# Ledger of designs, part 30: VH-VL binders against 26S proteasome non-ATPase regulatory subunit 3 homolog A (RPN3A)

Target 1, 182 residues: 26S proteasome non-ATPase regulatory subunit 3 homolog A (RPN3A), of Arabidopsis thaliana (Mouse-ear cress) (q9lnu4r240to421)
Amino acid sequence: CRYLFYLGKIRTIQLEYTDAKESLLQAARKAPIAALGFRIQCNKWAILVRLLLGEIPERSIFTQKGMEKALRPYFELTNAVRIGDLELFRTVQEKFLDTFAQDRTHNLIVRLRHNVIRTGLRNISISYSRISLPDVAKKLRLNSENPVADAESIVAKAIRDGAIDATIDHKNGCMVSKETGD
Short names: E, the ipSAE of ESMFold2; O, the ipSAE of OpenDDE; V2, 0.75 times the mean of E and O plus 0.25 times the DockQ between their complexes.

## First folded at step 18 (VH-VL; framework fv_maftivimab)

Design d4 (from z1 with heavy chain S57N; at its last look DockQ between E and O 0.79; V2 from the best seeds 0.85)
Fold by ESMFold2, look of step 18:
Structure d4 (fold): chain C 182 residues (1-182), chain A 117 residues (1-117), chain B 106 residues (1-106)
Amino acid sequence: as target 1 above (182 residues)
Amino acid sequence: EVQLVESGGGLVQPGGSLRLSCAASGFTFSDYWMNWVRQAPGKGLEWVSTISDSGDNTYYADSVEGRFTISRDNSKNTLYLQMNSLRAEDTAVYYCAKGYPWDFDIWGQGTMVTVSS
Amino acid sequence: DIQMTQSPSSLSASVGDRVTITCRASQSISDYLNWYQQKPGKAPKLLIYAASSLQSGVPSRFSGSGSGTDFTLTISSLQPEDFATYYCQQSYYFPTFGQGTRLEIK
């Protein structure tokens, strides 16, 4: 199972996230219960890779026996991605800077910004049939010099990529979604 | 023993203001997100607001955003809810709840807010 | 908002019965689902978190199951103290609660 863990890490560095996920999850499953420290490391990397794949890990992963404290930084990271809040994402990275540096995950975590935005837009598009672009920027917690223009660009890209089923009403400055079940 | 004790409820006119407090004890307050959840008489539960452990991140239900302000003082182990521009539909028992962030494992006894003329 | 729909809204049962309450989410919430018990005049009490994990101090006759959109709370052998209102709540996004299920003695 140590081989599978190292293979998973190598695959992650090589950006082969689907293969990395499979190796890391298998390593975690095969590790004996007594190897708690190793299982914690497998779970940390599996959580990160799943987030990079655009998945949200289950709540129960973070409450595994003897792992809750150790996995807390990655649970808070998952919360920031799940909520789609860029300010929370920045706060979590700062709060756990030493942990992510020690785990050698901090450079990969920076890549999650795309996932925060994508999840945030998906949540918004499901919750609102129509929402102003200023309100989209507010909900994502965009902190750029022109957050409304950034929100428009982000929404346009998400529509083109098929990440959300919506249109932009440019005249009124709003996103119009069909994912709410209207 | 872990406790949350709300205070500050009462009768208020529409358009008025009220400030709720929640005193926490028996746990490390600064490690946890804190929440307000309300329940109108005879009705179900409605989440109102959330504040992160540091106080830097706040969230509000759409029905209260712009009118209510959640805050915390970690040195006093106290959570606050400033309620402005109160409406009749804000009438409820207000609970504070400990969360991480939204698994509400400890609740206070609640404080009643009545908004009527 | 993620809508949470409970069924039934009211249920009458006898001590010793097996009781099942269901909760449906308007979108997948994985296992980010909690169950609460509330007795009249009291605050809610967390029973189940992460869909199936039993909160500390909660009797083992309570259990939860499900993932995605469909969830179940089960009381295997109803006791007199279990007559209460039960709420599901998703913790996936900004929290929302089901409308509640009132469990009363037959």
Scores: ipSAE 0.840, ipTM 0.923, lowest interface PAE 0.6, mean pLDDT 91
Fold by OpenDDE, look of step 18:
Formats: structure tokens, C-alpha cells, sequence
Structure d4 (fold): chain C 182 residues (1-182), chain A 117 residues (1-117), chain B 106 residues (1-106)
């Protein structure tokens, strides 16, 4: 099972997230119950890889027996991604800086910022058929000098990249979503 | 014993202000996100606001955004809700609830807020 | 907002009956779904979290199932103290509750 874990880590570094996910989850499943620490590490990496893939891990992943406290930093990180909050994402990174450094997962977490934005925009597009760009900025918790302009740029990029199905009403300064739901 | 106790409810005129408090005991208050949830008479439950453990992150329902302010004093184990520009539709029992962040496992008894002319 | 729709809005049952309440989300919420019980004049009580995890102190006759958009709360054998209003609530995004299900004695 250790081989699978290391394979998963290598694949993660190589940006082969789909294969990494499989390796890490398999490592976690095959690990002896008594190897709690190892199982926790497998779960930490699996959580991050799933987030990088655009998936939100199940709530039950974070409540596994004996793992709740250890997985808390990653649960809070997941929360930030899930709700698309860049400020929360930032504060969580700072709050658990030492933990992520010790787990050697900091570099992965840095990559999650675009996932926070993407997930946040998707949640917004699903929740609102029409929303003002200022409100988009507020909901994403953009921290910039020009949050509306930045929101417009972010939304435009997301549309261009096919991350969301929406248009920008430049006249009214709104994002108009065409998605029917999830 | 884990407990939340709300206070500060009462009768207020439309446009008025009210400040609710929630005293926490029996758990490490500073480790948990806290929430306000309200319930209009004879109606269902409505989430109002959330504040992170440190207080650095706050969230509001659209219906109260810009009017209500959630805050906390971890040194006093107390959660607050400053309610300004109150409306008739804000009339409800207001519950404070412990969450992680939104699994509300502990609730207070609630405090009634009535907005009426 | 994620819309939560419960069914039925009300039902009557007898002690000992098996009761099922359903909840549907307007979008996938994975397993981020909670069930609460509320009795008149009292605060809600958490019964189930993460769709199927039984809250500490809650009787085993309560169970939750489902994932994605469709969820179910089951009371295997209704007891006198179980007559109350039940709410589902998603915790995947900013919290929203179902409209509630009032369980009355037949």
C-alpha cells in the first residue's frame, strides 16, 4: 500500500490527477486499520487531488473514526473551495501553514486557487440566473483594488475556458447564466 | 454541559435596531464556527449568518446582507448579531447554533424578535 | 441558492409505524445533508449529518440515506416522542432548509 501512496504522490506531481486519485484512494483502502497515520496521509493527498480535479470530497471523508482532528485543515480548505471563497482560502492557508508544510502539501494547495475561483463561479452560476458583477466579486471574496473589473475578467476567462455557461451583460454589468443546474 | 443561551430579543419598530447575544459554555468556543438561524412564527427555518472560528470570515443571507452584522468575542465566549434597519419580515425567533460550519449540532433556546409599528 | 424540497409536507402515522420522509436538492450536494427534529416551542435538534451519520444520542430507529440530490429520513418504528416537525438542510453551500414535514399522530 505504501507503493501505491508514493505512486499517487508522483502522479500528483506530474499533474496526472486522475491516475493519482486512483492510486491514493487504493492506498487508503488497502492500508491496515492500525496504520492510522498512514491512512490519514493517504486521505490528505486524496482530498487535495480530488479538489484539483474539481471534485468536492464527501462530508463523510472528514468524519472517519480517528481522523477528524487530523483532517480538519483539509476540511476547512475544502470548505473554502466548495463555497468559492478566496478570502477563506487565504486565511485557511495561513492558519494551517505549518501543517501543510509538514505534510508537504503546500505546493499542491497553491494550485487550488484557480479551483476556488472556478468552483465559486460555478456555484454562483447555478444559484443565480442573473447576478451583478459587484455581487460576483463579493461572493468570491475578491481582495483587490478593482474588484468589479477583476470579477469581469475572471468571469470572462471562465466563459472563454468553458468553465461556466454564461454571458456578460456589459451594459448592466451582470453575469447571465445559461446553466440549467447540476 | 454544552449550552448556548440567546438574549437581546424584544419588540422594535420598523427601521429600528437590536443587538442579540449568545453566550456559549461547555465547549471551546473559539474552535467552532457560529451561526444565526431564524424562524418566523409558524414558518420554517432560515439561515441568517455565519462567522468563522477566528471571526475573520463572515457570511450573510441575501435577505439580511448590509443590515445585519455578525461578530464574536472569543474571550467572552459570546456571539453577537447587530440588526439594523429592521423590517416586519425580520420578525422571528432567532437561534444561535454551533456549526462546522453548517452542521448545527448545538442550538440555543432562541430569542424572539418582533418588528412591528 | 440551493432549493430543498421535502415530501410530504405533512403525514399522519401511528406508534410502531415505519415512516419515510424525502428531501430533494435542486442540485447535487453530495452527502452534505442534515436532518433535524423540532418540537413545538423548542429549538431544532440534529438527528443525522452527512446524509447518513447518526448524531450522538439519537435513537437508532432514525436513519438517513441518499447522495447527490435525493435523500431519505426513515424512522423504523415510530415512538410517541417522535411526533414533531422534521427539516432537511443542505450544508454543501450556504445553508438552506426544506419547508419541513409535520409528523402527526393518527
Amino acid sequence: as target 1 above (182 residues)
Amino acid sequence: EVQLVESGGGLVQPGGSLRLSCAASGFTFSDYWMNWVRQAPGKGLEWVSTISDSGDNTYYADSVEGRFTISRDNSKNTLYLQMNSLRAEDTAVYYCAKGYPWDFDIWGQGTMVTVSS
Amino acid sequence: DIQMTQSPSSLSASVGDRVTITCRASQSISDYLNWYQQKPGKAPKLLIYAASSLQSGVPSRFSGSGSGTDFTLTISSLQPEDFATYYCQQSYYFPTFGQGTRLEIK
Scores: ipSAE 0.894, ipTM 0.945, lowest interface PAE 0.5, mean pLDDT 95
ESMFold2 (binder alone), look of step 18: mean pLDDT 94; pTM 0.957

Design d5 (from z1 with heavy chain T58E; at its last look DockQ between E and O 0.77; V2 from the best seeds 0.84)
Fold by OpenDDE, look of step 18:
Structure d5 (fold): chain C 182 residues (1-182), chain A 117 residues (1-117), chain B 106 residues (1-106)
Amino acid sequence: as target 1 above (182 residues)
Amino acid sequence: EVQLVESGGGLVQPGGSLRLSCAASGFTFSDYWMNWVRQAPGKGLEWVSTISDSGDSEYYADSVEGRFTISRDNSKNTLYLQMNSLRAEDTAVYYCAKGYPWDFDIWGQGTMVTVSS
Amino acid sequence: DIQMTQSPSSLSASVGDRVTITCRASQSISDYLNWYQQKPGKAPKLLIYAASSLQSGVPSRFSGSGSGTDFTLTISSLQPEDFATYYCQQSYYFPTFGQGTRLEIK
């Protein structure tokens, strides 16, 4: 099972997230119950890889027996991604900086910023058929000097990249979503 | 014993203001996100606001955004809800609830807020 | 907002009956679904979290199932103290509740 874990880590570094997910989850499943620390590490990496894939790990992943406290930083991180809050994402990174450094997962977490934005915008587009760009900025909690302009740029990029199905009403400064939901 | 106790409810005129408090005990208050949930008479439950453990992050329902302000004092184990520009539709029992962030495992008894002319 | 729709809005049952309440989300919420019980004049009580995890102190006759968009709360054998209103609530995004299910004595 250790081989699978290391394979998963290598694949993660190589940006082969789909294969990495498989390896890490398999490592976690095959690990002896007594190897709690190892199982926790497998789950930590699996959580991040799933987030990088655009998936939100199940709530039950974070409530596994004996893992709740250890996985709390990653639950809070997941929460930030799940609700699309860039400021929360930042504060969580700072809050658990030492943990992520010790787990050697900090570099992965840095990559999650675009996922926070993508997930946040998707949640917004599903929740609102029309929303002002200032409100988009507020909901994403953009921390910039020009949050409205940045929001417009972010939304435009997301549309261009096919991350969301929406248009920008430049006249009224709104994002108009065409998505029907998940 | 884990407990939440709301206070500050009462009768207020439309456009008025009210400040609710929620005193927490029996758990490490500063470790948990806190929430306000309200229930209009004879109606269902509606989430109002959430504040993170440190107080750095605040979230509001669209219905109260810009009018209500959630805050907390971890040194006093107290959660607050400043309600401004109150409307008739804000009439409800207001519950404070402990969450992580939105699994509400502990609730207060609630405090009634009535907005009426 | 994620819309939560419960079914039925009300039902009558007898002590000892098996009762099932369903909840549907307007979009996938994975297992981020909670069930609450509320009795008149009282605050809600958490019964189930993460769709199927039984809250501490809650009788085993309560169970939750489901994932994605469709969820179910089951009371295997209804007891007198179980007559109340039940709510589902998603915690995947900003919280929203179902409209509630009133469980009355037949």
Scores: ipSAE 0.896, ipTM 0.945, lowest interface PAE 0.5, mean pLDDT 95
Fold by ESMFold2, look of step 18:
Structure d5 (fold): chain C 182 residues (1-182), chain A 117 residues (1-117), chain B 106 residues (1-106)
Amino acid sequence: as target 1 above (182 residues)
Amino acid sequence: EVQLVESGGGLVQPGGSLRLSCAASGFTFSDYWMNWVRQAPGKGLEWVSTISDSGDSEYYADSVEGRFTISRDNSKNTLYLQMNSLRAEDTAVYYCAKGYPWDFDIWGQGTMVTVSS
Amino acid sequence: DIQMTQSPSSLSASVGDRVTITCRASQSISDYLNWYQQKPGKAPKLLIYAASSLQSGVPSRFSGSGSGTDFTLTISSLQPEDFATYYCQQSYYFPTFGQGTRLEIK
């Protein structure tokens, strides 16, 4: 089980997230029930890798016997990504700074910012057929010198990357979504 | 025992304001997200608003955005809902609910808000 | 928003019957699905969370199943105290509830 866990961590550092996920989940499954601390570590890293892959872990993962308290920081990370709220994401990182540092996950967690943005835009595009770029900036909770310009760049990149099905109405400063199918 | 007690409901005319309070006891209030959920007479449940455990994040249903303000005072274990520009469709029983964030495991008894001429 | 549709809207059954209530989400919500019971004049009570996990203190005759978009609440042997309205609720995104299922005991 320890071999698979360390292999999963190495593959995560090497940006091989799909292989990392396989190794970490297998380590968690093969670990004895009595090895609670090790199983917790496997689950923490598996959750993080799944988030980096753009997945949202099941609610039931966070309520496994004896793990709820230990996994709480990673459940709160999952909530921030699922909601798509950058300020919530920042708050969770600050709240659990010591835990993430001790787990050695802190550097990987900063990479989730892109996942928070992608999920936030996806949620907006499904919810609104048309929304102003200032309102997109507000909903993402952008905290920059020019949040509207940042929102435009973020939306344009997401359209280009195929992450959302939308267009930008530059004349009116709006994102126009095609996700509703009508 | 874990308990949530709402107060501040009443009769108010359209366009009026009202402030609801929810007093919490029996759990660590600052560890949990808090919610308002309402139910119009004879109707189903409708989520109204959510506030994060620290109070840094607030979320609102579209129907109340811009008119209602959720807040909390963790030193007093109290959740609030400031309701402005009230409309007839806001008439409901308002429940305070404890969440993590949206598994509502503890609910208050509710407080009735009636908006009518 | 994620729309939740319950079926049936109302149901009449006898004590001892097996009762099934279904809930469908307009998009995948994984297992982020809760069930509540509400008796007249009372606040809702959480029965099931995470689609199938039984809340502490809830009788074992209640069970939940499903993942993705389709979910089921089952009462294996209906008791007189189970007369109530039942709601599903997704917790994946900003919460939404089904319209409710009123269970009448004959």
Scores: ipSAE 0.833, ipTM 0.919, lowest interface PAE 0.6, mean pLDDT 91
ESMFold2 (binder alone), look of step 18: mean pLDDT 94; pTM 0.956

Design d6 (from z1 with light chain S53T; at its last look DockQ between E and O 0.80; V2 from the best seeds 0.84)
Fold by OpenDDE, look of step 18:
Structure d6 (fold): chain C 182 residues (1-182), chain A 117 residues (1-117), chain B 106 residues (1-106)
Amino acid sequence: as target 1 above (182 residues)
Amino acid sequence: EVQLVESGGGLVQPGGSLRLSCAASGFTFSDYWMNWVRQAPGKGLEWVSTISDSGDSTYYADSVEGRFTISRDNSKNTLYLQMNSLRAEDTAVYYCAKGYPWDFDIWGQGTMVTVSS
Amino acid sequence: DIQMTQSPSSLSASVGDRVTITCRASQSISDYLNWYQQKPGKAPKLLIYAASTLQSGVPSRFSGSGSGTDFTLTISSLQPEDFATYYCQQSYYFPTFGQGTRLEIK
C-alpha cells in the first residue's frame, strides 16, 4: 500500500496524473482500516490529482468516517474549484497554508489555479448563453488592475485551448456560449 | 440547541429598502458559511445569497445581484441581508440557513417580506 | 444555473405505501444533491445530503440514490407525519431547487 502511495506521488510530480490517480486510489482502497492517517493522506493526494485532471471529487469523499475534519481544507479547496472563484481559491490557500505545507501538497495546489479558471469558465458557459466580460471577471473574482481585459484574455485562451465552446463578441464585450444556458 | 432566528421582515413599497437580520446560537457561527433562501407564497424555494465564514466571499443570485447585500458580524453571531430597490417579485418568506456551504442543515423560522404599493 | 427538474409535482399515497420521487439535473452534479422536507408554515428540513447520506435524526425509511444527473428519494413505508412537500437541491454549484413534490394523503 505504501509503495502505491509513493508511486502515486512520484507520478503526480511527473505530471502523470491519470496514472497517479490510479495508484493513489488503489493505495487508499488497499490500506488497512486501522491505518486512518495513511488513508487520509492517500485521499488528500487523490483529491488534488483528480482536481488537476479536471474532475470534481464526490461529496461523499469528504464525509468518510473519521476523515471529515482532516479533509476540510481540501473540501474548501474543491469548493473554490467548483465555483471557479480565484479569490476564494487564494484565501483557502492562505487559510490552510500550514496544513498544505505539512502535507507537502502546496506545490500541487499552485498548479490548480488554471483548473479554477477552466472550471469557472465552464460553469459560466453552461449557465449563461451570453454574459458580459465584466460579469465574467466578477464571477471569476479576478483580482487585477484590469479585470475586464484579463477576463477577455482568459476567455480567449480558454476558447483557443478548447476548454470552452464559446466566442467573444468584441463589439459588445460579451462571451457567447454555444452551449445551452439557462 | 442550534437555532437561527430571522427578523426585520415587513411591508414595503416598490423601490423601498429593508434590512433582515438572522441571530445564530448553539454553534460556532464564525466557522460556517451562511445563506439566505426565500420562498414566494405558494411557490418553491429560491437561493438568494451566500457569505463565507470570514465574510470575505459573497455570492448572489442573478435576480438580486446589485440590489441585495449579504453581510455578517461574527462578534454578534448575526447574519444580515440589506435589500434595496425592492420589487413585487421579491415578496417572499426569507430564511437564513446554515450551510457547508450549501447543505442547509439548519434553518430559521423565516421572516415575511411583502413588497406592494 | 443548473436546472433541477423534479417529478412528480404531486402524488397521493396511503400510509404504508412505498413512495418514490425523482430529480434530474441539467448537467452532472456528481453526488452533490440534497433532499428536503417542508410542512405547511414551517421551514424546510434536510433529509439527505450527498445524494444518499441520511441526515442525523432522520428515520431510516428515507433513502436517496443516484449520481450524475438522475436522483431518487424513496420512502419505504409512508407514515402519517411524512405527508409534506419535498424538494431536491443541487449543491454542486450555486444552489438551485427542484419545483417540489407535494405528497398528499389518498
Scores: ipSAE 0.893, ipTM 0.944, lowest interface PAE 0.5, mean pLDDT 95
Fold by ESMFold2, look of step 18:
Structure d6 (fold): chain C 182 residues (1-182), chain A 117 residues (1-117), chain B 106 residues (1-106)
Amino acid sequence: as target 1 above (182 residues)
Amino acid sequence: EVQLVESGGGLVQPGGSLRLSCAASGFTFSDYWMNWVRQAPGKGLEWVSTISDSGDSTYYADSVEGRFTISRDNSKNTLYLQMNSLRAEDTAVYYCAKGYPWDFDIWGQGTMVTVSS
Amino acid sequence: DIQMTQSPSSLSASVGDRVTITCRASQSISDYLNWYQQKPGKAPKLLIYAASTLQSGVPSRFSGSGSGTDFTLTISSLQPEDFATYYCQQSYYFPTFGQGTRLEIK
């Protein structure tokens, strides 16, 4: 099962996340129950890879016997991605900097910024039928020199990528969502 | 013993203000996210607001955003809710709750806020 | 926001009965679903989190199941102290509660 773990890590570094996920989950399943430290490492990397794939790991993954404390940094990371709050994401990275460095996951975690933005936009698109681009920038917590221009670019890219079903009303400076829910 | 105790409720006229407090004991307060949840008389539960363990992130229900401010003082193990521009529909029992962020495992007994002319 | 719909709104049962309460989410919430018990004049009490994990100190007659959009709370053999109002709540995004199910004695 150590072979599958290291294969999963290599695949993650090579950006082959689907294959990495399969290897890491198999490693976790095949590990003896007594090998807690190894199982924790398998779960940490599997959580990270699933987040990079755009998945949200189940709540129950974080409550496995003997793992709750060890997985808490990755649970808080999952929460930041799920909420779609860039400032929370930055705070989590700072709070657990030493843990992520020790796990050697810190550079891959930086890549989750894209996933935080996409989740944030999706949450906005299902919550509002129409929202101004300045308000989109505010809700995403954009901290650039020109947040409204960044929000427009981010929304346009998300529409092109099919991440949200929306249009931009340029005359009124709004994102208009087709995914509204009650 | 893990315990949350709310205080500061009372009778207030529409447009008035109140400040609620929640005293925490029996756990490391600064390690946990904190929440306010309310319940109007005879009605169900409604989430009001959440604050992160450090206090850096705050979230509000649409019904209270702009009027309520959640805060915490980790040195005093105390959660606060500043309630401004109160309306009759804010009448409720207000609970503080410990969460992760929204698995509310410990609740206080609540403090009653009544908003009436 | 994610709407939570409980069924039934009210339920009458006898001691010893098996009781099932259902909860439906307006979108998938994975297993981010909690169940609470509330007795009159008291704060809610967490029974189950992560859809099926029993909170410490909760009797084993309580169980939860489901994932995605459809969830159930089951009481396998109803006891006198179980007459209360039950709420589901999603923790996937900004929390929302079901409207509650009042469990009453026949």
Scores: ipSAE 0.804, ipTM 0.908, lowest interface PAE 0.6, mean pLDDT 90
ESMFold2 (binder alone), look of step 18: mean pLDDT 94; pTM 0.958

## First folded at step 19 (VH-VL; framework fv_maftivimab)

Design o1 (from d1 with light chain F94Y; at its last fold request DockQ between E and O 0.80; V2 from the best seeds 0.87)
Fold by ESMFold2, fold request of step 20:
Structure o1 (fold): chain C 182 residues (1-182), chain A 117 residues (1-117), chain B 106 residues (1-106)
Amino acid sequence: as target 1 above (182 residues)
Amino acid sequence: EVQLVESGGGLVQPGGSLRLSCAASGFTFSDYWMNWVRQAPGKGLEWVSTITDSGDSTYYADSVEGRFTISRDNSKNTLYLQMNSLRAEDTAVYYCAKSYPWDFDIWGQGTMVTVSS
Amino acid sequence: DIQMTQSPSSLSASVGDRVTITCRASQSISDYLNWYQQKPGKAPKLLIYAASSLQSGVPSRFSGSGSGTDFTLTISSLQPEDFATYYCQQSYYYPTFGQGTRLEIK
């Protein structure tokens, strides 16, 4: 089980998230029930890798017996990614700074900013057939000096990458989703 | 004992304003997200607004965005809802609810807001 | 918004019956689904969170199942106190509720 855990961590550092996920999930499943501390570490890293892959871990993962308190920082991190709120993402990192430092996950968590944005855009594109770029910036909590310009750039890149099925109506400053919404 | 007590409901004319309060006790208020959920007479539940534990993020239903403002004072264990530009459609019982993050586990008994002329 | 559709809107059943209420989401919400019970003139009460986890103090005759878009609340043997309105609610994104299911005595 320790071998699979360390392999998963190495794969994560190497940006090989699909392989990392498999190793970490196997480590968690194979660990004895009595090895609570080890199982918690396996779950923390598996949650993080799944988030980096663009997945949202199930709510029930965070309520596993004996793990709820220990996994709380990673649940709150998951919430920031799931909602797509960059301000919430910042506050969660600040709130649990010491925990993420102790777990040695801080540098990896910084990479999740991309995932916060992509998940936020996907939620918006499914929920709204048309939404203004200022409202996109507001929903993502873009706190830059020109958040509307940043939102336009972010949406354009997400369309180009195939992350959302939408177009930009430049004349009216709107994102027009082809997926769903009203 | 965990308790949420809403106040500030009443009768108001369309276009008017009203401020709701929710006093919390029996739990660490600053550890939880706080919410307003409303229910029009004879109708179902509708989420209105959420504020995070620190207050750094707020969320609104589309139907109230731009008109309602949620806030909290963690030093007073109190949640607020400022309602402006009220419409007949805003007539409802307004519940205060505790959550983590959106599992509403404790509710107040509600305060009635009636918007009519 | 993620639309939540409950079925049926109302049903009649007898004490002792097994009852099933369904809830459908307009997109996948994983297991981020809650069930509430509401009696007339009272606030809602959380029954089930995470699709299938029983809230503390809720009788074991209540159970939830499902993941993705289709969810079910089951009451295995109805008691007189179970006649109420039931709501599902997704907690995946900005919260939305189903329109409710009124469970009445047959």
Scores: ipSAE 0.866, ipTM 0.928, lowest interface PAE 0.6, mean pLDDT 92
Fold by OpenDDE, fold request of step 20:
Structure o1 (fold): chain C 182 residues (1-182), chain A 117 residues (1-117), chain B 106 residues (1-106)
Amino acid sequence: as target 1 above (182 residues)
Amino acid sequence: EVQLVESGGGLVQPGGSLRLSCAASGFTFSDYWMNWVRQAPGKGLEWVSTITDSGDSTYYADSVEGRFTISRDNSKNTLYLQMNSLRAEDTAVYYCAKSYPWDFDIWGQGTMVTVSS
Amino acid sequence: DIQMTQSPSSLSASVGDRVTITCRASQSISDYLNWYQQKPGKAPKLLIYAASSLQSGVPSRFSGSGSGTDFTLTISSLQPEDFATYYCQQSYYYPTFGQGTRLEIK
């Protein structure tokens, strides 16, 4: 059981997230009920790997008996990713800095920033058929010297990478989504 | 006993301002997100605004963005909603609600806001 | 915004009946779905969270199911105190509520 956990961590470090996910979830399932601490660790890593893969863990993962408090930092991270809020993501990182250091997951969490952006853009793309780039920056809560320019670059990359189905109206400075849901 | 008590509601003219308060007791106020949810007469529930536990982040519905400001004083266990540029469509019972993150497990009894000329 | 659509908007039932209310999300919300009960002149009350978890103090005759876009609230045996309006609410993104389902006495 523990070998699966360590295998999962190794695979995570090696950027083999799909395989890591499988190992970590198996470790969590096979862990004895009495091994609460170990089960918590399995869940922490599994949550992060899933987020890195672009998945949002279920709400029920964070309400498991005996794990609610321990998983709170990772739940709040998940919230930031889920709603695509860069400022919230930043504040959560700072709030639980010691926890992430202790869990040795800080380096993984840093990588989640692009997932926050991606999820945020997808949420925006689904919610709005047309939105100005300044508003995109505001909704992402993008803090930079030039939020509009950065937002344009981020949106352009997301379109190019196929992360969202949209176009940029450069004349009007807005993102036009082809997705349904507005 | 866990309790939320809203106050500050009343009659106001269009374009006017009003400040709502919500006094919390019976739980660690600073550990939870707080929210305002409103309900127009005979209508459904509408989320208005959220403030995180520490007050670092605030969120608003599009319908109130730029007009309403949510804030909190954790030392006083109090939530506030400053409402400016009020419109007739803002008429509603305003509920204060505790949540984590947006599971609203505790509600106040609400305070009525009427915007009318 | 994520739109939540409840069905039906209203229904009549008798004490002892099995009642089912459905809620559909405009996009997948995983299990980030809550159910509330509201009686006239009263604040809403949380019944179910995370789609299927029963809130503390809520009778076991209430149950929730579903994941993704389709969800169901079930009252196994309706009691007199259960006549009220019920709302679903997604917590996956910025909160939105269904339009409500009014459950009245037949």
Scores: ipSAE 0.914, ipTM 0.952, lowest interface PAE 0.5, mean pLDDT 96
ESMFold2, look of step 19: ipSAE 0.842; ipTM 0.921
ESMFold2 (binder alone), look of step 19: mean pLDDT 95; pTM 0.960
OpenDDE, look of step 19: ipSAE 0.901; ipTM 0.949
ESMFold2, fold request of step 20: ipSAE 0.850, 0.853; ipTM 0.920, 0.921
ESMFold2 (binder alone), fold request of step 20: mean pLDDT 95, 95, 95; pTM 0.960, 0.960, 0.959
OpenDDE, fold request of step 20: ipSAE 0.910, 0.911; ipTM 0.951, 0.951

